# Ledger of designs, part 6: VH-VL binders against q86iv5

Target 1, 237 residues: q86iv5
Amino acid sequence: LDSCSICVDFVGNSLNDLLNIILNSGVIGTCGDLCSAVPGGQIVDTVCDLLCDYVGVDEFIKLISDVDPDPIYICEKISVCKTNDNAAASLDLVQINPQNGTVGGTFTLSIAYTVTNTIATGQLAFNIIDPTGNAFGDAVLLVQQSPEQYTQQFQFQATPSEQESFPNGLYTVQALVCEGSCGSPHPNTYTLANGTTTFTISGADSSSMSGAGSFSGSSQSTQTGAASGSGSGFALF

## First folded at step 1 (VH-VL)

Design g08 (framework fv_regdanvimab)
Fold by ESMFold2-Fast, scan of step 1:
Structure g08 (fold): chain C 237 residues (1-237), chain A 123 residues (1-123), chain B 110 residues (1-110)
Amino acid sequence: as target 1 above (237 residues)
Amino acid sequence: QITLKESGPTLVKPTQTLTLTCSFSGFSLTTSGVGVGWIRQPPGKALEWLALIYWDDSKYHTTSLKTRLTISKDTSKNQVVLTMTNMDPVDTATYYCARLRFSGYSYPYFDYWGQGTTVTVSS
Amino acid sequence: ELVLTQPPSVSAAPGQKVTISCSGSSSNIGNNFVSWYQQLPGTAPKLLIYDNNKRPSGIPDRFSGSKSGTSATLGITGLQTGDEADYYCGTWDSSLSGYVFGGGTELTVL
């Protein structure tokens, strides 16, 4: 029901479909022409029509055709997500457990942060850099997050895959609280707080197994509010 | 391989408008996460950032000079143009253009610089 | 005036080490990554360090960076006469929505 979260989820899920339609269709004259071609059924079509109608089909196509697909930025340009150039936050804790684990083991990342000026639309993100310099991570959407203390936990299993091999060695964890998409050069984007920690992996329980690692996120407020966002977050920002 | 070069007038009179062009090769401003910025340095003084433009046409200007500065790009010509109005003798400086980019979650940094062009403002 | 503060000069003999500090606030160094630039006499600046502590290809490991809180430090070991230059820190300032440089530090190798 939150229009901003609905927009971010729609754009995150339908961006490739929209780009493909724009690339392969001839002249697109109306929002209805564009949106009726988007797979997903009547609900997706309705959301698409609503968002496109805010800016008109020509401007919507321009936003979607940006070479850097950033759902938060697109939804801010459509005016369904708010911005706050004065947002402010601090990181109180970046902790990973266990600090010394093994391949195939489960790791829990705990992040605590305090918002001191409202985050209108932003992310809590983490980036884990393996010993070879390859990175992986996740983010959760923050919408209208009031000044309060918050906590968020992420879990992952160090299961080797083609995307991340989980070699033995030192891993760096970087956590960020941002207004806008973390790392985006787009307007109204700010890194509000950042922090780092490390952990090590040693030994190999299942180095011959393949498959993507899995992530789980949950959000909590230590006072009264909570981080909010639709779905499990988006990996591309 | 990556090169940038500034061009424009070397002498400008007070109240005139300065136009500088940055011509570059070895990269494109169609690449996500890439931009070009302008930095100046008065003789014997520190570096001062002026403006930047990203591949998506997003523009940023130093607050103190924002009303005097315009930045634009021509991606087909591999050029970025800076315009500064109402020039004053205190604007005498070497003007640099530089490529900027970011990696992952870090904000921008300048990885390749032009050689600089000296602009003297005098009557 | 300056958003990022550096010492105006440092000096040491060949083979020694020096450190150059850069002090800012939460809106710049405290929340964003720091870069360092070397400017040899009569030349354009060159990127020396990015993302607090990373070296571009071709920069020797004698140069190192670190960051703690709202301050960053550039370290140079095994000083050579070719290291005489001005050194600048730089970062994004979120409150200004713009890039800021330190005032510069002149390194003299005596």
Scores: ipSAE 0.005, ipTM 0.456, lowest interface PAE 12.3, mean pLDDT 83

Design g09 (framework fv_regdanvimab)
Fold by ESMFold2-Fast, scan of step 1:
Structure g09 (fold): chain C 237 residues (1-237), chain A 124 residues (1-124), chain B 110 residues (1-110)
Amino acid sequence: as target 1 above (237 residues)
Amino acid sequence: QITLKESGPTLVKPTQTLTLTCSFSGFSLSTSGVGVGWIRQPPGKALEWLALIYSNDDKYHTTSLKTRLTISKDTSKNQVVLTMTNMDPVDTATYYCARVRYSSGYYPYYFDYWGQGTTVTVSS
Amino acid sequence: ELVLTQPPSVSAAPGQKVTISCSGSSSNIGNSYVSWYQQLPGTAPKLLIYDNNKRPSGIPDRFSGSKSGTSATLGITGLQTGDEADYYCGTWDSRLSAVVFGGGTELTVL
C-alpha cells in the first residue's frame, strides 16, 4: 500500500536478481531494459519501473550495486522512504513463553515498545543466540510509526535444521527498535531501544542436520502504522 | 601479497595544498566490497580518519575537514589520491592509506592492510 | 572530542591478562561492527580483531574481542613483553557517516 513498504518488499525480494542482471547483461540504457529482465511477473516489473524512474537508470544501478545495500537504505536514497534523525522509542517488554521448553516445541516472543518521536522508516528486530553462538532472527518494517504504545508477537517452532540445530542449553534473545535497518552503518540509522531475555531448551537433538520448518514470524500492531512482518534466517545485527 | 604505499612531499608550507598518492598491489578497486581510506596520526596522538573511496566510486570525508579534502581513484593504475588544501602546522602528521573491507550489512567495517605511512611536516 | 572512549593506559605483568574497553553510543558501537588495531612503536597499525570478535589469519588466540550494547572489549591473555603497544578500537558512526577511532590505550608490560 504505501510506497515505502512496496519499495522495501521489492528490493528485499529482487536484489539478487537485479545484481545478476547488472553484472551479466549487456548495456542497460533504460529502466525498462533493466526491469523487464526481473523475474516475478507484471506487478514486480511495474514496481521496478516506478522506483527506477524516480532516480533514473544510472543512479538506480549505482544504488543497487552499492557496497553494502539494504532495502531500507536503498528506498531512502530513492526518496520513497522517509528518515528521522530524532526518532525515539523505548522497549517495555521482551518476554518469551515458555521460558523452559523442548526441541520441537513452539515458542512465542512478545515485545512491547513505546514510540516517543515518530519512527519514519525502521525495524523491530530480534536475534536468538543458541548455546554455541549460532544466531537467527527476524524483523518487521516500521513505517511512519506515530508516538504511542505497540505490541508485536513472533512465534517459532524449535525444529532442527541445517541452519539451527536447537541444542540443549541457554538461549539469549536480543530485541532492537531502530530507525533504519538494525545494525546498518548507513546514514540515518539509529538504535532507539534494546532489550534482552533468555530461555532454555532441554531434550534438543543437537545431532540433527535437517529438520523441516524453520523459524517464522507473525506480527500484530495495535495501531495502523505500517508494519510488514516475517522473514527468518541469519542474524540481523 | 597485498601491499599499500604512500607517496608525496614530506615538507609542506602553510597555505599550500598537499597531494598524497596511495599505490597498491594484490587487489583491485574494480571488485566490489573493497575501498581505500586515508588515516592520519599527529605525533603522539590518536588515529584520525580523513576520507575513503569505494570501488563503486562512493566517497566519504570527515565532516570537520570535508571542504579541504578531495579523494579520487585511478582503477587502471591501482592508485588512490588524497588532496588537502590550505595546510596548517596542526596538519603535521603521519599519513596512512589502508584497504577498507566490508561484509554484508556494514560499510565500512575494518582496515585490514595498512601502508607504512608517510610523515608530512607543515612549517615555514 | 572523541566519540569512542578508551582508558589512556593499562598495565600488567607478563603472563597475566588485561582487558581494554571501548565505549561509544547507539550510532556507532551500538549498530556497527567493532575492529581493534595494534600499533607497535614506530610502526603502522595492524588489524587484530574485526567483526567484533574475529581474528585475521596469523593473530594468536590469546587476543579476543567482544561487544555488549554500546561497549566493546579487547582481551589479551598470557601477556608478553612484545604486546607493549598502543591499542585502538574503530567502528562506523552512522550519524556522522564517518569512521571513528578511540583515543588509544597504551599497554605497558611491567
Scores: ipSAE 0.000, ipTM 0.456, lowest interface PAE 14.9, mean pLDDT 84

Design g10 (framework fv_regdanvimab)
Fold by ESMFold2-Fast, scan of step 1:
Structure g10 (fold): chain C 237 residues (1-237), chain A 119 residues (1-119), chain B 110 residues (1-110)
Amino acid sequence: as target 1 above (237 residues)
Amino acid sequence: QITLKESGPTLVKPTQTLTLTCSFSGFSLSTSGLGVGWIRQPPGKALEWLALIYWDDEKYHTTSLKTRLTISKDTSKNQVVLTMTNMDPVDTATYYCAKGPYYRAFDIWGQGTTVTVSS
Amino acid sequence: ELVLTQPPSVSAAPGQKVTISCSGSSSNIGRNYVSWYQQLPGTAPKLLIYDNNKRPSGIPDRFSGSKSGTSATLGITGLQTGDEADYYCGTWDSSLSTGVFGGGTELTVL
């Protein structure tokens, strides 16, 4: 449980709450004034106070209020997450199983990648693009990943929802390994590797299905190491 | 109440530099998170985003016009200034300034000022 | 070039519902908040929707927004003649580090 991961998790979960507090509050004079208004209980308030106190309330509000916020960038600016402009990686495998499935079926995305220069703070991210062009995805936070080989699996069930209907047809998977947040224009952000694969969905029965698609993942290293992750049903880059 | 108003020349000759001023009241660019942007609209055409300046003096410009545009603020006067060099008849448009808070949309717009570029 | 695509026009009768689409990419709509603006003839644009689906004070419930993947939609129910206007989507493009607007949609209520 490192400070960087704690920061990225907090900012990712609380950014909208912080923005609403900043917008609707009068004078915010202290980190305590800001953080005591953040929902989530004592642990969230404590993390907020710690991060805000590290840079001071004015700088913290400035970082939260940036026009294109991302949690990695904010946490790098706070100096709890590190950067490496010389990070390097290759993408060794992007594979989906089954390659032909049905609506309601479970799909496993397997990604293998090799870090060749340490990734200080970055992402393994993917988008799945449906036949109509709608995209959804997820990312795993990479913190101080040493040079070695890594594998990551993501699983999802193709359950139709308002966010993604899972129509029959060809799906495209794009995977990126990045220093920083994939797709971000912020300093110290680099796409290190890119890969793609496809799969199909056929024989769809969309009668009376509900629920949003969700992802879960696990990380394995062939030498030593670990990665942490987050989940979402929407495109990330 | 919050208001913004654009001012500047209504007629500009080709190759000249355009300077537009946005004067506002009811808020300050000393307030963290607030910004003011410029948008233009040629007659009968779409809105085109031009530039944005935030309370902390961070500046953004549209890629296609970046070398021609400067944006600056005078916090004490409640003014934001847009300068555009080497004007051309295709730059004829209504120019708007607008307030942009905290990663949100432009919530309050000026009335717009029409600039015609002709010889 | 436009990076956000809207239909050039839509039309419907009074009392009906209309939807206006806005299509972008992963660098803009896919990762950033979408806003919608109404521009009545001869007037400055007015904010209708911010943060994908939120209404400013004074905007009626008839106006709604949604976002899915790299596309956004503005919904207008109970159409009134006073809704005749141009409608624009807007967002930030992270790849360009710039704001972007759609090409606009002319709504005619007949």
Scores: ipSAE 0.000, ipTM 0.401, lowest interface PAE 19.0, mean pLDDT 84

Design g11 (framework fv_regdanvimab)
Fold by ESMFold2-Fast, scan of step 1:
Structure g11 (fold): chain C 237 residues (1-237), chain A 124 residues (1-124), chain B 110 residues (1-110)
Amino acid sequence: as target 1 above (237 residues)
Amino acid sequence: QITLKESGPTLVKPTQTLTLTCSFSGFSLSTSGVAVGWIRQPPGKALEWLALIYWNDDKYHTTSLKTRLTISKDTSKNQVVLTMTNMDPVDTATYYCARTPYYRGSFSYYMDVWGQGTTVTVSS
Amino acid sequence: ELVLTQPPSVSAAPGQKVTISCSGSSSNIGNNYVSWYQQLPGTAPKLLIYDNDKRPSGIPDRFSGSKSGTSATLGITGLQTGDEADYYCGTWDSSLSAGIFGGGTELTVL
């Protein structure tokens, strides 16, 4: 299916596999040849074939092989995701609760923003910067988001992991609303709004079975199209 | 180190057939994705693309000369041969062979290493 | 016939900057990556830029490439007398299923 969210999800999950296939294969003459090598089973193979056939194998490989590929840009170039160079938004609230918590505790990030000109394909993204400067974050995909006020919540547990140890101290939260992928140099990408807040971690709490830096998001506003998290991990912008 | 070298006659009479050989080292046309092509340049004029052959024997020729051009390879000898029939004084040029590295689709086509060129004069 | 258009000549003084344009169509530059070649007098062409903006090992960063729509440009900064050469753009033409070159630009460093 030619859904924007399906395309972004596929490319986001399969980009490294596609790059490895392209690098290690000689002539890739058909979408079937490329896509049959992508791991993930028949559904992933079918989505790959559909997107590749839409533009042709040469153009698809070209888009995947770009020096700074991102899923939104690729899917916009395939024409399954739309662009709006006049998108506009404001960031009304960036709040974290509790503002003073403990290692192993649960934190809720609440973001409120207003869209004033439709966001065609973009992100609500955030980075959390720990006291040592190590950063992690997440993003949700915004598709055909009409002018109105939106709220989004993210929840994470400060459980130490290899990626983030959650040292005691001051943490900074940076949030962006973007048309396109936040921080991307590609055409039709614009930072629409930004906001910052802080919180502290002191002491230790009981560890849960949940992984550290894992995020779960929820949308409380009506949206047209998909709202997808990018998963926990490294800084996004 | 990758090297290519063109060889063949330096003087050809009108209506004769030209045969040029490109001998190379430092790579093989048994390597997936590699290709060798031919380009010519008349004295004081622009580069003109002629033909290429891939490791898998896929062949491409410029449309205006397609009926006159044949390209073939001998993978075991590390050679690519270009043949051009019915030579005319306007075909007087320096002829180059060049390598196209690892193929990722026709959209990424370029020649990374060139031979020194061989000059062919068509005159009676 | 030539399907990629370059200016026939360009000139500048040592230390200056020049830009050489290459104009095509949707079937060539608009659809495919662009390469650039330097040809010093009496020598074979040498690859300067491939895939629009990438430099092979050994090519100084004074040489840069870019592409927008159906046109590409080669930029040369800090001009030196050793840069006097003919410069050619090249790409693949998808409608012709063939490689193509521009008409070449003669750079004179005065």
Scores: ipSAE 0.000, ipTM 0.421, lowest interface PAE 16.4, mean pLDDT 85

Design r01 (framework fv_rosmantuzumab)
Fold by ESMFold2-Fast, scan of step 1:
Structure r01 (fold): chain C 237 residues (1-237), chain A 117 residues (1-117), chain B 111 residues (1-111)
Amino acid sequence: as target 1 above (237 residues)
Amino acid sequence: QVQLVQSGAEVKKPGASVKVSCKASGYTFTSYYIHWVRQAPGQGLEWIGYINPSGGRTGYNQKFKNRVTMTRDTSTSTAYMELSRLRSEDTAVYYCARVLYSGFDYWGQGTTLTVSS
Amino acid sequence: DIQMTQSPSSLSASVGDRVTITCKASQSIDYSGSSYMNWYQQKPGKAPKLLIYAASSLESGVPSRFSGSGSGTDFTLTISPVQAEDFATYYCQQSYSTPLTFGAGTKLELK
C-alpha cells in the first residue's frame, strides 16, 4: 500500500478515536500526545505520528475536527493523496447473483467500470436499500487508477443483525464511482458514474438475530494491487 | 464526583529521589491526560509534564527530562511522578491535574516536597 | 517555548470595582478559530482553580463577573464587580504548545 492508502485506512479507522482524544485531552501538545491514545498498538501509533508530523499537530487536529471530516479529503489536505478535477469513468455493469435468494444466503455483487481519465483518489462504493428503506454498503479505495476496464466483486451473507434484519422483499443496489469520497461536500469531489440493480429475498425466516451482515471484495485489472476495500456495514452516501 | 488525591508531604536530602502518587476517582481514568505542575514557595506555576493514562505515553518539559519519570497503574487509577537527583531548587508543592477542553479542570490537593541538607 | 508576560504583577482594588489583568504570548496561540488561553485563581495554601478556558469560555460553577477576551497574542481577564472573595492571585496559561507555560501571576489586593 502507498502512503495515500495507508493514510485513508488509518483516518477511516481512527477518526472517532482521534475526535474523542482531542475533546478529552484538551491540550494540543505534540503529535505524540494525540497518537499515543489511539487504540491499535504500535503500528497504528507510528502511522499516526508520521501523518501528524507531516503537517504538524495544529493542522492535523484542525483537519480531524472539521465539521464534515472524510478520510480522503483529510489525506488530500495532508498532501499524501492526489486530486484530479478532470477524472472520468463509466459504469458498465451492476449485477447481483442470485437475483432471488433467501435469508442467510450468500449474494455476490459484480461491478464493471471503465476509467477514461485517471482517478487520483476516489471510491467505488455501493449501498443496498432494503424493503423498509434501511441501507448498508461498502467501498473500495481507488488510488491513481489509470484509464482501463476494471471489475470488482463484493460478497455478503444475508444474516440478520441489529443493523439489518434482511426482511423478505425487493432490495435496491446503488453503485457509484467517484473522485474523492462519494457524497462528500468537500472540494475535489465528483460523482463520475452511477448505476443500479435489484434483487429479492423470499421464503425463509431466520431465528438468528445476533449475526451481522459481512462483506468481502476482490478486484481484477491488468494492473495488480490498485485498489483496497473498507467495510462499513452502513450506508456510505 | 471527580477527585484527585495525592500522597503526603516528603522531606528529602539532595541527590535522593521522590515518587508522588495521584489517585483519580469519579471518572474514566484512561479518558483524560494527567499533568504535573509545581510551585516553589512564593513563586508561580511551572509545568513538568504529562502522561496519557490510556497508552502510557509521556511528555516532559526539557528542564526535567533527564530527571523525571511519569507512570500510571490503570487497575488502581493512579498516576505517579518520580523526580530523581533532587536539588534544593526542587523544594515546591507538586500538583497533579486533569485536562479537559485545554484547561486543568480538576487539581490534586498538592504534595509538599522539601529538599534540604 | 512560548513566553507569557502577565501584567500588572499586583493590583489594588475595592469591592465593586472593575479590574483588568492582561497577558501577552510571545507568539500566536490561536488554532482553528479558538485561542488556547486559560485563566486560574489561586488562594493561599490551595491548588489553582480554573476560571476561563479557550480565552473566553466560563468554567462551570464560576461566577459571571469573571470574563475573558482576546486572541492571537493579547488576552485579558476582567473581574466586574469585584467581590470580597476575589482577592487572590491570578495566572494565565497557554495550552497551545508544550512546554505549557504560565504567566508570573497578578496579586489582586484589597485597597
Scores: ipSAE 0.006, ipTM 0.465, lowest interface PAE 10.8, mean pLDDT 85

Design r02 (framework fv_rosmantuzumab)
Fold by ESMFold2-Fast, scan of step 1:
Structure r02 (fold): chain C 237 residues (1-237), chain A 117 residues (1-117), chain B 111 residues (1-111)
Amino acid sequence: as target 1 above (237 residues)
Amino acid sequence: QVQLVQSGAEVKKPGASVKVSCKASGYTFTDYYIHWVRQAPGQGLEWIGYINPSGGSTGYNQKFKNRVTMTRDTSTSTAYMELSRLRSEDTAVYYCARRPYGYFDLWGQGTTLTVSS
Amino acid sequence: DIQMTQSPSSLSASVGDRVTITCKASQSVSYDYSSYMNWYQQKPGKAPKLLIYAASSLESGVPSRFSGSGSGTDFTLTISPVQAEDFATYYCQQYYSTPLTFGAGTKLELK
């Protein structure tokens, strides 16, 4: 809700659109010219205009066109997100329930962490690594988090997709608390804490095996299916 | 005024542990990280790790991670570094230093550790 | 880990000389317009003293004859003109990523 969160959300959602506009539109003389072309309606246009106007259209285009664009870093360069080279945190708990589950089952990842020196703009991120080494994950933006204890939960269903097949075996969960974007080489980025846990998938959910009223193969053979879960479908760090 | 004062020289046998103190004065102890850096005789500087005095969180150089513990006491504005399972290669001067914004702007006077039989 | 290669290991100079010390990082310690490099001075039996931070910013109370420059992987500390109290060992240090790493040091000696 703060200007930093608004900026990160906007850049994260509109980066490819902005790059496409910059590539295909020729000369862009004003923030209004750039931002009116971004899809999303009046609210998105207004946010775009405000952010672009902070630095001017030439600098905004330069930031968007960087070879390694990072929404947190871009918003820090615009000066709507703060940095803190002295940020600090610890990971108190990384727990997944159930620790033994089946394909199609729902898993809940619980992370507890303590901020000991304010995180100005950062992430709580996780990757889940399957038995074959394929990874998927997600992240939550942390803005001006004061020294306190925090908890965060993520939920996903182990539904096979093109991104992740959920084979039987041992899964590794890695969690990171970072100032800046986890894994980014950009300045003012620091891994503050990390932790790991594991869980297993064995056998098959009886509903997945028997169909239990689900007939995805009969009428949905032309659909790719909806990708679900709190994970993004590929590694975050 | 603003200073970090460290405990005195230590002589230890291999396998022992040492605990060095670093007392801050003249500023709010919880505002800045305290880092520890060592220097073997005639050698350069080697970073060991840090503690955030506000909440007590720590980060260690992987080289020392299984042997070093950093703590603090906010009531006395004192940071501590304990190094265990000492070997002769740990003979060095150990410094604490304050880190406000990426650089070490204030250093303790150093604590000499000699590890020998 | 980022390795810092400092050169030369020692150099001799006279009062009034201009001297340069170089530091090379194994990977870039800069992003955009910022560089994450510090320089420290150490005299025998003393703790190091901050001279330059962020590659080129002079620490408060440090004489203006000290200056820093560079970006990416190549950094330079310049002392001009050298004064009698400047004969000491100088260290570069990156703070782009952990572990924090220092150069091996350059000893500035009187000719």
Scores: ipSAE 0.000, ipTM 0.398, lowest interface PAE 18.1, mean pLDDT 83

Design r03 (framework fv_rosmantuzumab)
Fold by ESMFold2-Fast, scan of step 1:
Structure r03 (fold): chain C 237 residues (1-237), chain A 118 residues (1-118), chain B 111 residues (1-111)
Amino acid sequence: as target 1 above (237 residues)
Amino acid sequence: QVQLVQSGAEVKKPGASVKVSCKASGYTFTGYYIHWVRQAPGQGLEWIGYIYPNSGGTGYNQKFKNRVTMTRDTSTSTAYMELSRLRSEDTAVYYCARDLRYGYFDYWGQGTTLTVSS
Amino acid sequence: DIQMTQSPSSLSASVGDRVTITCKASQSISYYGESYMNWYQQKPGKAPKLLIYAASSLQSGVPSRFSGSGSGTDFTLTISPVQAEDFATYYCQQSYETPLTFGAGTKLELK
């Protein structure tokens, strides 16, 4: 039933494919033309067709081809996701355990926040900035989130990879609660609350570890209201 | 009003190619997917692939990717399926079918019988 | 690929009976409350005819004695009451992902 989450998931997963089709295809006259070229099978084709048909192929291409692609904004423009210019929230806790860890160790980020006026479509997002300035993060989608207190946990293992080497030093965590996509320049986007914390890694890795270590949301997380994750190995804002 | 009319029966030798046509009428040809489905004698239905007539974009079942090519001619509202390197197990009735974009087939051609034998 | 298992392979019935045909997908073919299951009727020497789409939606022009139900992996086609023109082979089909796949068919025969 949640057409907003379906739209955000589709656009988030298919944006690069859609952009590549638009850039390399000389003729896109219909939603079917565009959507038949999107990989993912029949359900992805069906979702693509439904969303594109709602606004028409020309408008859909314009939304996807925008300078700063933003799944929440696209889905708001086709009217499957709601907006609230009066959304409001506060960040009550941003905590990382352990605060002093080692390469290869598991870290848990705990975030507590209070919604004081409904978030229609937004994100709880964070970036972790390493001592060299390289960043990685993740976000969860917030849909029609009522005024209540919420908690969310995320876990990651400090396993060196091509994307993040986990050098010794001070790490900064920045968390945001937003209406719309955090950091987006699009209309109806607002940073509602932000918070920061830090942690330290000591014990340099003398050899590269398998890239099997990945950042992920905690399976122990429980949250009142609607929240859906989007995975990212790169900075979100 | 809506009609899909297929080409006539074909008898081919192993190793040959066959090209089956599907002529659409009574609707906007470029607005609908055309899928191809086959049925061996006394057996069930097997999906081969699709073409979207406006763009010529195609998707094929991996089982047939090395041997199947789907094309269309928008001036005659006709879709084509060519199957190469024919084997005896390709003996079947081949159907074209119309899909609005939802993965279900509301109108079907009458079928083209292909017999592959020496 | 998603495997579709139809049961039974054949079924004997009389005019006026209630008939149930089942179809099981090897993985869920439902997504956010929608189910990507379709049902077709095929008579000897003829092309298949669409009866039901999206698990429970009746195709235009199809009699209301045909109905579909189910979600996730388990789906059912019901024909009630069976009429003389209903003796045919019935196929389920998933449209959740490519390759699109069909069940092996259920032959409905007159007792």
Scores: ipSAE 0.007, ipTM 0.443, lowest interface PAE 12.7, mean pLDDT 85

